VH-VL binders against Protein AF-9 homolog (yaf9). Designs and how they scored, part 4

Target 1, 217 residues: Protein AF-9 homolog (yaf9), of Schizosaccharomyces pombe (q10319)
Amino acid sequence: MAPNTRVSKCQISRPILVGNDAKPLTKEEKEKAPTDHTHTWRIFVEGVDGEDISKWVRKVVFKLHDTYNNPTRTIESPPFEVIETGWGEFDIMVRIFFAPEAHEKALTFYHHLKLHPYGPRMEEMKASGGLVESVQYEEIVFNEPFEYTYKLLSQNPIGDGHGLAVESEPDHPFSQQLEQDEADKLDFAIQEVKKTIEMYKQQVQSLQGQKSSTPVE

## First folded at step 3 (VH-VL; framework fv_retifanlimab)

Design a34 (from q3 with heavy chain S57H)
Fold by ESMFold2-Fast, scan of step 3:
Structure a34 (fold): chain C 217 residues (1-217), chain A 123 residues (1-123), chain B 111 residues (1-111)
Amino acid sequence: as target 1 above (217 residues)
Amino acid sequence: QVQLVQSGAEVKKPGASVKVSCKASGYTFTSYYMNWVRQAPGQGLEWIGVINPSGGHTWLDQKFKDRVTITVDKSTSTAYMELSSLRSEDTAVYYCARSGYVQKSGPDYFDYWGQGTLVTVSS
Amino acid sequence: EIVLTQSPATLSLSPGERATLSCRASQSVDYSGYSYMNWFQQKPGQPPKLLIHDASNRATGVPSRFSGSGSGTDFTLTISSLEPEDFAVYFCQQYSNWPYTFGGGTKVEIK
């Protein structure tokens, strides 16, 4: 059991992936699905680099579109995912609950379900059957975590030291600062994604124009 | 300064439809969910539904799903709630209210409310 | 859906007196030490105003005479010494489960 003692002036973060993948139904799957359904899809919460997040996440609640039976899906053990069939794109509420020992409040994320090919690989995805993937990179921030949580996360860093502890500012209004920090991070992430997409488009155009014989990764 | 400004009072006959607007200012309209809540005279609050202004997707209380349509106009930062097949029991003040951040975790409570729109259904 | 029951329906008190308002949930609104319960104040002709979030945290600008307490299914809003502007209707609201639900309200009125 975690002690009822917080590590003062401490902030530690842990990255997670919140996202979905999807593909068109096969001929066999269409026979078993509702007539209007066109895709099978999966919504998930996963650790980065294969981290077992069940050590600090106890359950994830997915709120689906109200047209689904039992639209509120509670997943209490890994893998934290829901697999369904459907025809439409919609927003899914994803609420992450931490281990009771952490004494941390749940976090709510919203993910827009992507079913259809998009972006630079759209034509390739259509030709190969339409596997779609849409993933959000999120940072879970623990401000003045309980000692158990701090030790667990500090002893098991993700990748090359990613998610290490930093000193927090105690006089900051936590909820207001968190909201502003999230807005700033989102703006930055949007700009980085736009740059990556443009670079990819240019690389594809260059490759198609001259046709490289060397495999590209 | 966050503000939600709603359209004026409406008087309707049973069977008619009403469309109420809620114009947002002082924040990024597409970054927060917009809710609709009603209150019959002298009664408690009843949640109707919510919309993600970015994608336009809605979640409605099952009691209203057949009669309510919630939409947004991103160019004017305005949300709309249309209620059809009006009954005398629909006489209420209708409020819009902002809640959680649509793209990331954050506070998930109704922090800002419109001034309310009185809808009266009578013959 | 989670049903919230507020009591009493009406409190008749004088300025300077202590007000204690109850809200009971049909099932627990708690998880991991946090209670997903909010309180709102509503004055005639005005929209509801957030007073308390997460059972005990006072919203920005709310006077210290307002306090929230409780956990699980049993919650209390306390006004330590009523001011004239505090005579209003108070609603509890849970956001533990969808759909979000409100209590029926407690009217605090002048004796």
Scores: ipSAE 0.029, ipTM 0.577, lowest interface PAE 7.5, mean pLDDT 80

Design a35 (from q3 with heavy chain S57Y)
Fold by ESMFold2-Fast, scan of step 3:
Structure a35 (fold): chain C 217 residues (1-217), chain A 123 residues (1-123), chain B 111 residues (1-111)
Amino acid sequence: as target 1 above (217 residues)
Amino acid sequence: QVQLVQSGAEVKKPGASVKVSCKASGYTFTSYYMNWVRQAPGQGLEWIGVINPSGGYTWLDQKFKDRVTITVDKSTSTAYMELSSLRSEDTAVYYCARSGYVQKSGPDYFDYWGQGTLVTVSS
Amino acid sequence: EIVLTQSPATLSLSPGERATLSCRASQSVDYSGYSYMNWFQQKPGQPPKLLIHDASNRATGVPSRFSGSGSGTDFTLTISSLEPEDFAVYFCQQYSNWPYTFGGGTKVEIK
């Protein structure tokens, strides 16, 4: 008989990033892509602050628009991402499956694929050569996790304090500590987005350097 | 507490379009996905699609993608399902149904349903 | 898409009798110890009502005479002793894969 061992009155959480980046196709890329495609894009699920989430995530299923061949993409090893080309923006279903030992239900997120500069950062995206990012900060909360998940996450807290266990019931959900934790998480997310933007700007610079140094055949 | 109230019955001719509404109350409208499901008289349930009310973005069953548009009006906490090019086989009761969280994970089952809207397509 | 087959189509019983309803999936709806299978009850003129979620968990307010069991591809809804209000149509529904799909329904009617 398999044991059912949950950690009673316990809550532990882990932040993840669910998002996409995208850029217009180069002339060379257009020759290899379907004729109506205008962009290359990447959808991903990543840990924050470089966390290797494959320790607790078994696989991620990305459900693309039905116009794609094999629109259900199952990624069973990191990086948990799909790289494609396209012309339109659409919703991607992202389903995260945990290690079977965790005995946790899969979690479903929707992400709207962004290909074109948008929002408050629109001018910055235009300045980057059309490099777009749309990243959402999600917190995965395990209520009364099985001991497997509790041990794994509590023994490996990340730098911002995420993964620390808190008492779930009967604790009041809007305690001062929880309010401060939410503020800290928002600050962390803002910093992570700024780092991502900086990385993309560096990638654009690197690509332009590579293009200018392409040898003449 | 949570309520989903749909618009009244519609009678349409073949080739027409119909737009059904679903007004939500008792919860934060933009925090949960809204689904549409139909049921032909005396038959089973058929899932049509889902909308994220926060962004207005939809995922539809391939069977319906060319004829269905799902939208929301955040100011009135109302979801809409518009079905075009109606055929007699579209005669059905159309339901809205709430499911999981749009901003964080939660139960992803249809926990609250509207009362249903009968759409009759006849000449 | 996952096809759900319910049997029997109609079950004719008297109050007080036990009802056993079957739902078979064309492929497994299980992952990580969970079965992504739900059961709904529908009475004439009413929307479906959630009875059982995740194969075996009763929804809030659902009487204890209702129970769900099964895993993988084979699932059962049991009503231990039928009450007059239990004569209705019952649907299974999977949410392991998109699109979500429902079974054809089993009508439990008075003999």
Scores: ipSAE 0.126, ipTM 0.625, lowest interface PAE 5.8, mean pLDDT 82

Design a36 (from q3 with heavy chain S57T)
Fold by ESMFold2-Fast, scan of step 3:
Order: sequence, then structure tokens, then C-alpha cells
Structure a36 (fold): chain C 217 residues (1-217), chain A 123 residues (1-123), chain B 111 residues (1-111)
Amino acid sequence: as target 1 above (217 residues)
Amino acid sequence: QVQLVQSGAEVKKPGASVKVSCKASGYTFTSYYMNWVRQAPGQGLEWIGVINPSGGTTWLDQKFKDRVTITVDKSTSTAYMELSSLRSEDTAVYYCARSGYVQKSGPDYFDYWGQGTLVTVSS
Amino acid sequence: EIVLTQSPATLSLSPGERATLSCRASQSVDYSGYSYMNWFQQKPGQPPKLLIHDASNRATGVPSRFSGSGSGTDFTLTISSLEPEDFAVYFCQQYSNWPYTFGGGTKVEIK
């Protein structure tokens, strides 16, 4: 059988979003939640611009605060998220497991759950009725990936070639065009994150509108 | 040089509480998780829990969640483990141990340990 | 929780001899070709010291006579030629699943 080898001097990457959104409980939601809970929140791991990351992510484990029943939540199929209610802010451990064929070690991230308006967007969050968003942009980098990962990611690029393999060759010198291409890729990635955040806002506002809508005859 | 220095030995009666301290130096205290592990005399190691010093969030082994509180004082770079409703079987050496980064990724092993604090529970 | 069983409980050997220590897990600690198993050394009156991480990688400053092997549920720590300072208790530890668990230990003592 064929040698199972890594692609030498090769690097390929994929962006992901790790974050949470949250809002104060409505009167109706408070009736269904524990009496001390004040907010509903969602923690998630998502691809940029709606990429289906289940092709290369097998499962995500979220470790919640120990006050929750079953605080270790293993999500083996998309969407890779957990929706809960709570009263306090705390760190959530997020461990991402790749397809076994990738032969990659799991990556661990820690996300601080945000429930209350904060930061430069605090007034905007207050104006929305307390809708909070806290999202981290993460680059998953595969150094010398197995051929499985290389083929999978290179055959399924996202955006403007994002995630394509980078191979260093001593006889191909660095150029200003390569620098500009890298800057353009970064700008594109930043714009995609902003777009995804706006989509989340619209989804939450749409759901809030549906819940508050008066039945029509 | 990374050092974890723990408080001195304690002798407590059944039903009492004990609070053990672990003072860190030689690194940024809020950048690494701090664990607590105990060892009964002549026995193996038992993981109690971990705290993120930056936010104060804790994760505990379920058998300890009702009796253990882990806290930090960032101003003194000190972690604390308080164990309540002490029983004779809680007699053990209690260790603090540093693990992985509180940031995105890094080694997730117990790389530096305190010298240990002997807690004896007797009538 | 994952239970780790170490054997033998005590291993009596002379300096210069090879020591082989076993650690068995109640379920696999492997994922994607990696084994989430570590080994620690503990001397009397001292805290544990990290010896091997991820089944087979020596920690910084650990002598080459120490090696780890195994995968899945069956792991081995080998000391190729015992030195006087190697007579100690050795613990395996998994970090595949929460809660993290340790084995009961193997005491390597002088014959």
C-alpha cells in the first residue's frame, strides 16, 4: 500500500469564528428558566461566510461552568453550538477535533462568555435591548498536513483562495506582488468576519421580531 | 524562574474547612491555568479542579463540586483552594500545578508544581 | 471517567537493569493519531515531575534512558538502565477526557 506521509514544506490554513451572542431573558423565557437566570446565550464554532466546516471538523467539545448539569457538551454534527441560559460570565473551554484522517492534534481555545454590553460597541448593544456579541477570528494552520487534509482543503477553497497551500521554494524569490496578495487576503478575511457578524445581528433581530410579533388574522 | 510556593501544613477537626494558598512568581500569573491535585498518604494522585486566574472561572471534578471553592487574588498572584466539611479521608498533601495557556493554545500539561501542603484531619 | 490501572504496583530491581512499567486505560485515550497520555516521576517528599507527554515525547531535561510507548488503552514507560536517582514512584495520567485522571502508581525500588 501507498505511504501515508505528510506534505513537506507545506502550510495550509482555514479561518473559523469562535464566539458567543447573548440577550436578556424575556418575561416568557424567565418562566421556563431557573429563577436566578437572567440571560439566554449561545456559544459557537463556525466557518467564515457560512463555510461548512464539518468536512474537516469532526466534533467540538464545550466545557461550561460546573454549575450547569452535564457541563461537558460534545457536539458531533453541525451546527457546532450550545444554547443555554445563565446569570454570570465565565470562560468556556472549546476543543476542536479534526477528521481522524487528518492525523492532527485537537486545538483548545478559551472563550470568555459575554452577557452584558461592553467595549467600544457598548452603547450600540444597550440600544439593541442588551443584545451582546463577542466573536474571535481564529486561523487554523496545518503545517505539513497529511495528503488527506491537503487535498480536502485545496479542493474546497473559500473566498478568494483563502486556505490554499503555501509552499516555500528557495529558487522562487520573495516579491512585492506576494506581499500585496497577502495584504489583500487579510483585508478579505476581515471583511468576511464583519459580514458574518452582521448576519448574526440580523438573525437575532429577526428571531426577536418574530417572538414579539402580534398574530395577524 | 517559575516558582509556586504553598502555605504551611494544617491540622483540622472533622467538619471544619481548610484554605490552602499557592503563590506564583516568575511568569504572568493570569496567562496560565492553575490546577489543584491531592495525594493521600501512600496513595495516588487525584485531580480536584482548575481555575483561570484571569476571569476566575473554575472547572471541578464532580466529586468535589459541593465542597471545593477555588479562587485567586491577582494583586498577589496567589491561588486558593478551600475544602469544606472535612472528613478523615481528606487527609492528604494538596498540590497546586500550572497547566496550559489561558489564551488560544499551548501545552496542556502540568509543567510546574508547588511543594505541597499537608492537611491532616483528625479528632 | 477514564480509570487508569498501573502494573506492577512494585518493581524491585538493581541499578543498571531495565525497568518496564505498564498503564492501561478503561477506554481509548487516542484521537487522530495522538495519545493523550503523560507520565510523572515522584520522589519521597517532592511533588510529581513531568517525564513524558503525549505517550512518547520526553519533557525538557529528561534523560534519554526514559522512553514512552503505546497507544489506545495500553501504554508503557521504559527506563533502559536504572540509575540510583531513578528509584521513585511513577504515575501515568490521561487528559483525553474530563475529569483528568491518574493511575495508582508503580514504585521502582532497589532489590
Scores: ipSAE 0.234, ipTM 0.655, lowest interface PAE 5.7, mean pLDDT 82

Design a37 (from q3 with heavy chain S57N)
Fold by ESMFold2-Fast, scan of step 3:
Structure a37 (fold): chain C 217 residues (1-217), chain A 123 residues (1-123), chain B 111 residues (1-111)
Amino acid sequence: as target 1 above (217 residues)
Amino acid sequence: QVQLVQSGAEVKKPGASVKVSCKASGYTFTSYYMNWVRQAPGQGLEWIGVINPSGGNTWLDQKFKDRVTITVDKSTSTAYMELSSLRSEDTAVYYCARSGYVQKSGPDYFDYWGQGTLVTVSS
Amino acid sequence: EIVLTQSPATLSLSPGERATLSCRASQSVDYSGYSYMNWFQQKPGQPPKLLIHDASNRATGVPSRFSGSGSGTDFTLTISSLEPEDFAVYFCQQYSNWPYTFGGGTKVEIK
């Protein structure tokens, strides 16, 4: 069998979201949860703008705190997520495995699970009844990818061109394009956070008001 | 230059506890995992566990789960391993060892090691 | 837990000879064309030193006479021509699964 070949002087990237959301348990949910649990939470790996990452992600392994039964959760099909209940904040290992044809090493991220309102959005989260969202915008970078990965990702670019292949020189530790990509990534993340805040504000208004109807999306 | 400097040798009686320190320098302490590995005299290496210095979350080999506590002090870039209920078979050199990046793809191999701390357990 | 078996336990050779050390895993340590197997060298009174990572990649500063090969469950560390400083104990180690495990070691000693 012929060996797969790497594409020299090539760098291609894909943005992903790694994060969690959480909310306090309802009275009904608390009856089914362990006595000391206070929140329901979800840890996830998602594509930006609903991109189907299963085209290049084979599976995601979530390693929970050792107090959980079966703390290593292997998710082999989308959605790449785990839903649980708990009482404490802890680090979750998130290991992303690519299609075997990609010949890429698995990537490991550690996400600190957030259950309580925090940071600059603390007041918005409190106003939402304790709905918490903690999302990391991460860029998966493939340096000199195998032809399989290069072809797959080049044929399925992100709509506005973010994450497309960038030619790299081995002796350049930093490039102007990388700096621009970081700025664009931050701007995109800020816009997504603003949309999420607005969504939560609308949800809170809907829940608090005596509104009989809202437009169907 | 990356350096991991461990505390000095300890002699303990059975049933006592020991706390070994590992002071890191030359890199961002909270960006890499810190592992603990031991080696009984003339024998092989045994992995004890690992800590994420950023959040303090630990993963231990089940053999040690009830007796080992791994902690960090971020202000001094120091990791600690405390082993309780000591037995004679716990006599070993204890090493700290750095591994992969905490939140991003990186090497998961033990690239830098402390010099080792000999813990002797005898009556 | 993945068990690593190293053979031989002791290898007696002269300087200039080739050393071949084996490490067998109880289950595959491979995924997506990568082997999650490392090799360490240890001299008396010193901590282990990383030699080879991911089965075949030499760590920084490691001489070219050291090479790693293998995949799946069977791995080999080769020293093409032994130098006096190469007489030491060598350990394989996997990081495919938690907990991380080490082999029992192979001692390369002067004949």
Scores: ipSAE 0.006, ipTM 0.527, lowest interface PAE 9.5, mean pLDDT 80

Design a38 (from q3 with heavy chain G55R)
Fold by ESMFold2-Fast, scan of step 3:
Structure a38 (fold): chain C 217 residues (1-217), chain A 123 residues (1-123), chain B 111 residues (1-111)
Amino acid sequence: as target 1 above (217 residues)
Amino acid sequence: QVQLVQSGAEVKKPGASVKVSCKASGYTFTSYYMNWVRQAPGQGLEWIGVINPSRGSTWLDQKFKDRVTITVDKSTSTAYMELSSLRSEDTAVYYCARSGYVQKSGPDYFDYWGQGTLVTVSS
Amino acid sequence: EIVLTQSPATLSLSPGERATLSCRASQSVDYSGYSYMNWFQQKPGQPPKLLIHDASNRATGVPSRFSGSGSGTDFTLTISSLEPEDFAVYFCQQYSNWPYTFGGGTKVEIK
């Protein structure tokens, strides 16, 4: 309602999920799809912890593989998703546009569509009949947001206070939250390296123990 | 200093294919999208498509999807555009141009361009 | 497809004069307070060079005599006082929608 002006020395962020799920076509679905299609899949942009992102996201544009008819899909109302059928994995460009009152530039990034069971959850995906899920955690950062966005996001904090506004310094454009996130990633990496070293050490010791029980005459 | 250096001029017959290269230097090649744009003699600019150099994924203008292939060689920081089934109307200077950051922040505009490669299609 | 129409096609001026170039889009290229419109300069035998991005922001190294303005469907590139090196062709370009499109160009030539 009041004139919208930027909030100086302020940074506020919001996590979002960008991802896809997919499953093999059922017999009935195959009859309605092109004969070469094997899966139905969904690409989406969603909030975390039940956040209704439509309050600050106005539309999402998904640019699919060029083999699709009308490969540029503009979704102007929630849910921000596209459901399709296909046979191949490819990258999808995702462009997020914010509420006009935010006066923020759109953000562009990509997601690799996963159709087949993969990674550490491969057995779980196979057991579910081939249901695949591939989700990216992204942090949307608003530097010196307009008051409209600042008030909207500050009045609707995510659980544990994540995504709340943080004061930034003039000579350092990145927020305390971004600095903390980098520190957390480094700490996590250090912990993973320590675990890997310990596992390797145990494997070496196990092999050495096994050799001692083998008669080599 | 960012530089994009393209291969030399080509003369082709109708029905042939042409492959133009664009060698990048002065920045992390895989961190920015690479675009291809052409310009027919005395005409305006026409966007062909874009590639994510990190993954090799491409997005093309629909009019080119059946004839254009864009690829990269990360070891040499080089992008390629191959146009097949050449027609006289494909006679143009072909440019590579760098654009947005492949994650989510960065320039969404063509900030650096190659010098251009003239492709002449004549019978 | 967003069509960009530039006018005039040719502008004949002398050094020191002001140049005003127009670009009109078939539909709005604005979103959330930003205009997804860029301007490029092209000299004979050279690639296009980015001058203005997002309607009004000068690119790195671009002299202050170049300015962009406008919003929605109507955009203007202004050169406050032409230098000899400014005689070139100027193109507008939108990146609001895929495919990205360019205007037909305005040639600024010596009178």
Scores: ipSAE 0.496, ipTM 0.773, lowest interface PAE 2.6, mean pLDDT 83

Design a39 (from q3 with heavy chain G55K)
Fold by ESMFold2-Fast, scan of step 3:
Structure a39 (fold): chain C 217 residues (1-217), chain A 123 residues (1-123), chain B 111 residues (1-111)
Amino acid sequence: as target 1 above (217 residues)
Amino acid sequence: QVQLVQSGAEVKKPGASVKVSCKASGYTFTSYYMNWVRQAPGQGLEWIGVINPSKGSTWLDQKFKDRVTITVDKSTSTAYMELSSLRSEDTAVYYCARSGYVQKSGPDYFDYWGQGTLVTVSS
Amino acid sequence: EIVLTQSPATLSLSPGERATLSCRASQSVDYSGYSYMNWFQQKPGQPPKLLIHDASNRATGVPSRFSGSGSGTDFTLTISSLEPEDFAVYFCQQYSNWPYTFGGGTKVEIK
């Protein structure tokens, strides 16, 4: 077969989020978990602003601490995530594989699992009942991509808010199908924490000048 | 000027434990993963495991997880591999080898190796 | 695990001759057009030294007489004209699948 061609002098990038959520186990969850486990946690790879990254990501391999049963977890369809329980913090290897047609080498990231409130947002995490979120903003850069990747990403651009945050419209009241209670307040707090973390990441990125992530050749 | 210097040869009896050291210099120790690989006489190389020196996190080949402990001492830029319950088939040269950057994805291959430590287990 | 078979076990040649070393994987080590195969050189009493990474890319400082080729399950290391310092054992290594595995080695010796 005729060999595929790279697009010369071209560079395309796509942002992704690599991170984890965690919270203390409820009474019900403790009954299902090993005796010494204290938290439930989720490691994930997601697109920014809800982008469907499965269009260009074929699979994600998560390699957990070797004390877990079947520590290598291969996820071949979205959502690209693993949910587990545990008591300790450790590094998780996250390896992202692209569609074979892209002819791009897989990328490896390492994420330190956070279970306990930390950092500048520690008080907010404590206020949310111990819910923590630790998310890395990564920019995948394709240098001289094959035509497949160029075409795919060009035909599926990421929505652009021009750097402006858009909040819910107060003039569009929502149906109050469910009564407000502690669970609803917790869900709201989780979203507030995620939004604030994203704002902090944007500030860090602006200070770093952006466009300084792992290249793919 | 990257150098990895390992401890000297060991002779052990079956059932004993051995602890091999690997002292790094010429780069930021906590910025790169450190691997352990062994080579039995007349055989190929066998990967044992890896450690993130900045966090102390380890990943081991499943066949070694119950017998191997990998640790680091950041103050001396030294990695250690301890293998317990030694058997005759553990006789090998044990190498430490540096691989990819821990803070950012990049090339992931063994670019620098220690000189090796011969561990002999005699029955 | 992926088993790597190197052939021949021993290759006896004279300086100036071309050496061709083979490495065959029990299953493909390719993904998205990349071959996750490396080559190492080892001399007696010394650790392995990275020679070729990702099937065909020379490591820093490796002479141009060394070249790697192949894809899928069949890989070749070629030394176009042997120098005295090239007589050593050569190992292939895959990092496509965990656990990482090495071939048994090919010894290139003086005839």
Scores: ipSAE 0.006, ipTM 0.536, lowest interface PAE 10.0, mean pLDDT 80

Design a4 (from q3 with light chain N97E)
Fold by ESMFold2-Fast, scan of step 3:
Structure a4 (fold): chain C 217 residues (1-217), chain A 123 residues (1-123), chain B 111 residues (1-111)
Amino acid sequence: as target 1 above (217 residues)
Amino acid sequence: QVQLVQSGAEVKKPGASVKVSCKASGYTFTSYYMNWVRQAPGQGLEWIGVINPSGGSTWLDQKFKDRVTITVDKSTSTAYMELSSLRSEDTAVYYCARSGYVQKSGPDYFDYWGQGTLVTVSS
Amino acid sequence: EIVLTQSPATLSLSPGERATLSCRASQSVDYSGYSYMNWFQQKPGQPPKLLIHDASNRATGVPSRFSGSGSGTDFTLTISSLEPEDFAVYFCQQYSEWPYTFGGGTKVEIK
């Protein structure tokens, strides 16, 4: 069959992280930024568990607030991110384009940029000097993907490939093996959330380290 | 049924401001983007910008960013487009048009339009 | 910004005739097998109505005599046999890039 023939009754998914981190400007950064800006921030689209999503994502377009110069930012190579300074919280439109061979339509998400401590980790963020992170776990689902898309994702699995592809088998008898598979999928999801939190902490630490670093002369 | 009902025709002098309203019904107002598009008499369509009614965030065509403000009133399910420093070339029918879901990814089609509001700018 | 050029500006035809309308983009509006091009119909005193989305898909309730084709930078709207209600202005519109842009329109008028 042709590589771009649809795989019937097949669903394959990929998790991604869409989010931002932010921190108050240092004295040195403040001198280089517009006078009303208070924070530096980063918006990003990243893979979970260190996945290189550039294998199936070709570009990400970020549409920033109109007060920014060139508010439409097209990122065609990893890392799929934009780093800026600002004073206000606003929505950033994020459009993800897949590899041309995938024959999948672009997906649009909105992320509300967070600059100030919030939520269950508010006290932790305040204790860090205002280091903020706001990251969402999004699952990209490909229903009856083209065979090329299926092969591309299958050849680049996350971990052991657990929980990535699902097939509908109407005749499948309920069994102990099925129950174990469902338990494994739940455990995998919990572990992915933990890994996401750990990676997010590392990303925030990385941003803090970069911002604290002395520029190379 | 989805309906977008706009305010009535306006006649303004050069230098004035105009505020056009678009009242939505038949769907969850905050779940869909609202766009503004204008059409000068006998001319083509020109996209002005879009608002996310949930948060009030807007994205405008750069040529309008200094003169246009788009806002919403969630309590009345109404979107507004205010255009300042009016010139004669701003004479046009102004349309509101709904597009895709704000919370769920998908393509943006202008699927429902208001009836239009004629704004005439003349001395 | 992507500029859309429609031709001809005016088509003078009789009921029953075939209408072919062109829309050319200054750069490709295609990505991953999809063409981010839509077509609208506008009658005097009315707002535009979505006819075709993604180059070739008819919107709900649009008669089968309307068809869209094309890819990349060259798109066509075809009306296989004009009905009296089809005499209107037709606009193409791209949503591949911001800002979204429209063509100048083609007026299909009765001969």
Scores: ipSAE 0.607, ipTM 0.812, lowest interface PAE 2.0, mean pLDDT 84

Design a40 (from q3 with heavy chain S54Y)
Fold by ESMFold2-Fast, scan of step 3:
Parts: structure tokens; C-alpha cells; sequence
Structure a40 (fold): chain C 217 residues (1-217), chain A 123 residues (1-123), chain B 111 residues (1-111)
């Protein structure tokens, strides 16, 4: 049964982050992991600037490399993530499903898992003890959404006007311009990742300080 | 214009290996997944696997995992599928086919196909 | 894996007649009112050509006599009035789950 009303000539969008982080296994972790595994890693779908996307995302399916047991991982509640160990880099299929009330088609993304320091942030990643982050800035666009989605997103805007309704753009096939536009989105993601790395390092240091102060080790 | 041009027909003996090429043009090669699909004479289509041309990562149907290697050469915008330990049952037309956008949501259909490469395995 | 069963295997018709082709999935290919099912046309010596995507949307340049319908596990491709160039093999294909799978095909041939 599909609802019978869409908001015509309307487009509303939400930014999300699709990405992974990774770090080398500690000596203790390596003893518990398969012999060939070198890293622990996390694949995730998150809102930008801490938005709780579970209000409009119902579940995320992560399809891992076939060498993993149960390679299809369905996550139906936040956080939308999978944590694993491994040794190789590979592509992960990420399929985002919306609340059934939205009557929207699921969106599929592919993410290349990064385990080793790389790119312009290589030295920063090395300085963090090998903590790697590879994050894609994506925009989920709802063209002529049903009233459910329109009301939900319009009444819960995120900072700087993200998610405001605009006139629908024509549906275009993939093009060179779209490929170039994706590079620009990466700059924003890079800035957010740098902030996240710094905050993570501070949080870990803070927690280690607290634990060392406890009477029980 | 998008074009996928495959290498010519091959005749191989059982136990040999074959490597089929697929040269892409008219789009950014590393921005779309490349699939391999085969069709035995008079039979249906069978998906073999897919490669991300940007990173080189592959997923294969379990039936082919031990015998198929998919690779790319980014400098020539060419994808390759190598099938080893050939059997008579591997006689088929092998197609390359483009699908969804790498690292971006979009259509996940096989929208452009190569012309096909006939691989005949006979003794 | 999702198994797709097409019927009939062969359909013998004359130009001008209506063709109705069935594709049934072993489990639902639907989510939230959308169906992850495509149709391809293949002529002798040629690769498959995308005809219908997402159950009911015609690909660019596909004539209006072709239509797709259905949801869940039961899908139909209809050719309202066969033209000589429509005598070909038709395959359904799902992309709701990996691995992607194809039906066995329906051959539409001249009577």
C-alpha cells in the first residue's frame, strides 16, 4: 500500500557521513583475533554535526567481503555501524533504508575500506598512532517526498539551513559535473574528520586518565 | 558516448586459463563499478563478479571464487577477467557490464555492456 | 541468493499480438513500496539491453509498447503489440540482494 500524496515540485535533502575508521591491533587484541588480522576497523553511517539520523533512517545493511562470516550485516538501531578486524582493504556495500512511512526507495553507497595512512592527511594519521579515517560526505535527496518525510525533515532542520525544501531539480543521469561535485564534498568531510580525530584522541586520553585514578585496575 | 570494447574470441583446452579484456571509453573509468557476466550457448545470464576500478576491490559469486581474478589497469581504462582451470562447462560468451556509481548513490543497473567475448573450451 | 523463475520459457506469437512475460522471485525484492527488479532484451549475437528498471520505468529510448508491472515476488513484462524487432529473449534481474541474479529468460519467437 503506498500513500496517495506526495509534496509536488519539492526537494529536501539531508547530509550524512559514510565512512570508516581503523587502527592497528594492540598486542592483546592480536592474541584474540585471527592470526592474519592486523587492524580493527569500523564502518558507519552518521549524521553531520551529531544529527540523530535514526529519526528518518530505519536500518542500514552493510555487505562485507565474502571472507567474513555472515558478510551481510543488518543494523536496525543506532549506532549504524559494524566493528570488525581484518588485514585487507576492500569495498563495502552500504544500503540505507528509510522509515516505511516515507515510502522511499533505499539508497546504495559503496565505500572503500581504508586501513593504512593515506592522502593529504597521512602524516596526521601516522601521528595518531595509525588511526585512519576515510569519510564520504553524501547528500540524501528526497524528490517529491511524501508528507511524512516532508513534515519530519522540515520541522527538524539542521544547522546552516540543511534540509530546507526547494524546487525539485530535473533528474539527471550521471555526468562529469556530478563527479567533480563529489570532490568538493570531500573537502567538508576532511574538515569534519580532522575534528573527529582530535576529539577522539582527547577523549581517549581523558578516559585513560580517569581509569588510572581508580583503585581497581 | 560510452563504449565498452572487449578482446576477441578465445579457444582453450581444458585446464588452461583465459584472460578477457574490456576497454572503457566515454566516461571516467574509476567512477563506475565494472561487472562480469557470462552466458553459455542457449542459456541464461550468470553474474560472475564486480570490481571497483578505483581501489581494485572485488566481489565474486562463490561458484567462481577459487578460479576467477578480476583486475583493472587505470592507465588504459581496461578491466580484465581471468578464469583458470577451464572446463567444457565454461564455454560461454563473457560480457563486461557497467553498473552503479563508485562511492555515490545512484542507479545500480547494468546500463552499458561490452559486445561479448566467446570463450570455447574443447579438447 | 534470490532465485528468479521466468515463464513461459518460449512464447510463439505473430506481429501485432500482445506478449505477457512472467518473472517470479523466491523472496520479495520490494522495500517501502519500490521493487528492485529490471528487465533486459537480448537479440541474437548482441549483448543484453536494459529495457525496464525498477519494475515499471522504461529506460531511455524504449518504445511505449513496453511496460513493466508487479511487486513483491510477481512481476510482468508486457509488449502491447509486437513489432518485428521485438522477437528476442527477455531476462528479468534483481538487485535487492547480493549476489545479483537473473531469470532463465523467455524467448519470444515468430509463430
Amino acid sequence: as target 1 above (217 residues)
Amino acid sequence: QVQLVQSGAEVKKPGASVKVSCKASGYTFTSYYMNWVRQAPGQGLEWIGVINPYGGSTWLDQKFKDRVTITVDKSTSTAYMELSSLRSEDTAVYYCARSGYVQKSGPDYFDYWGQGTLVTVSS
Amino acid sequence: EIVLTQSPATLSLSPGERATLSCRASQSVDYSGYSYMNWFQQKPGQPPKLLIHDASNRATGVPSRFSGSGSGTDFTLTISSLEPEDFAVYFCQQYSNWPYTFGGGTKVEIK
Scores: ipSAE 0.020, ipTM 0.557, lowest interface PAE 7.8, mean pLDDT 80

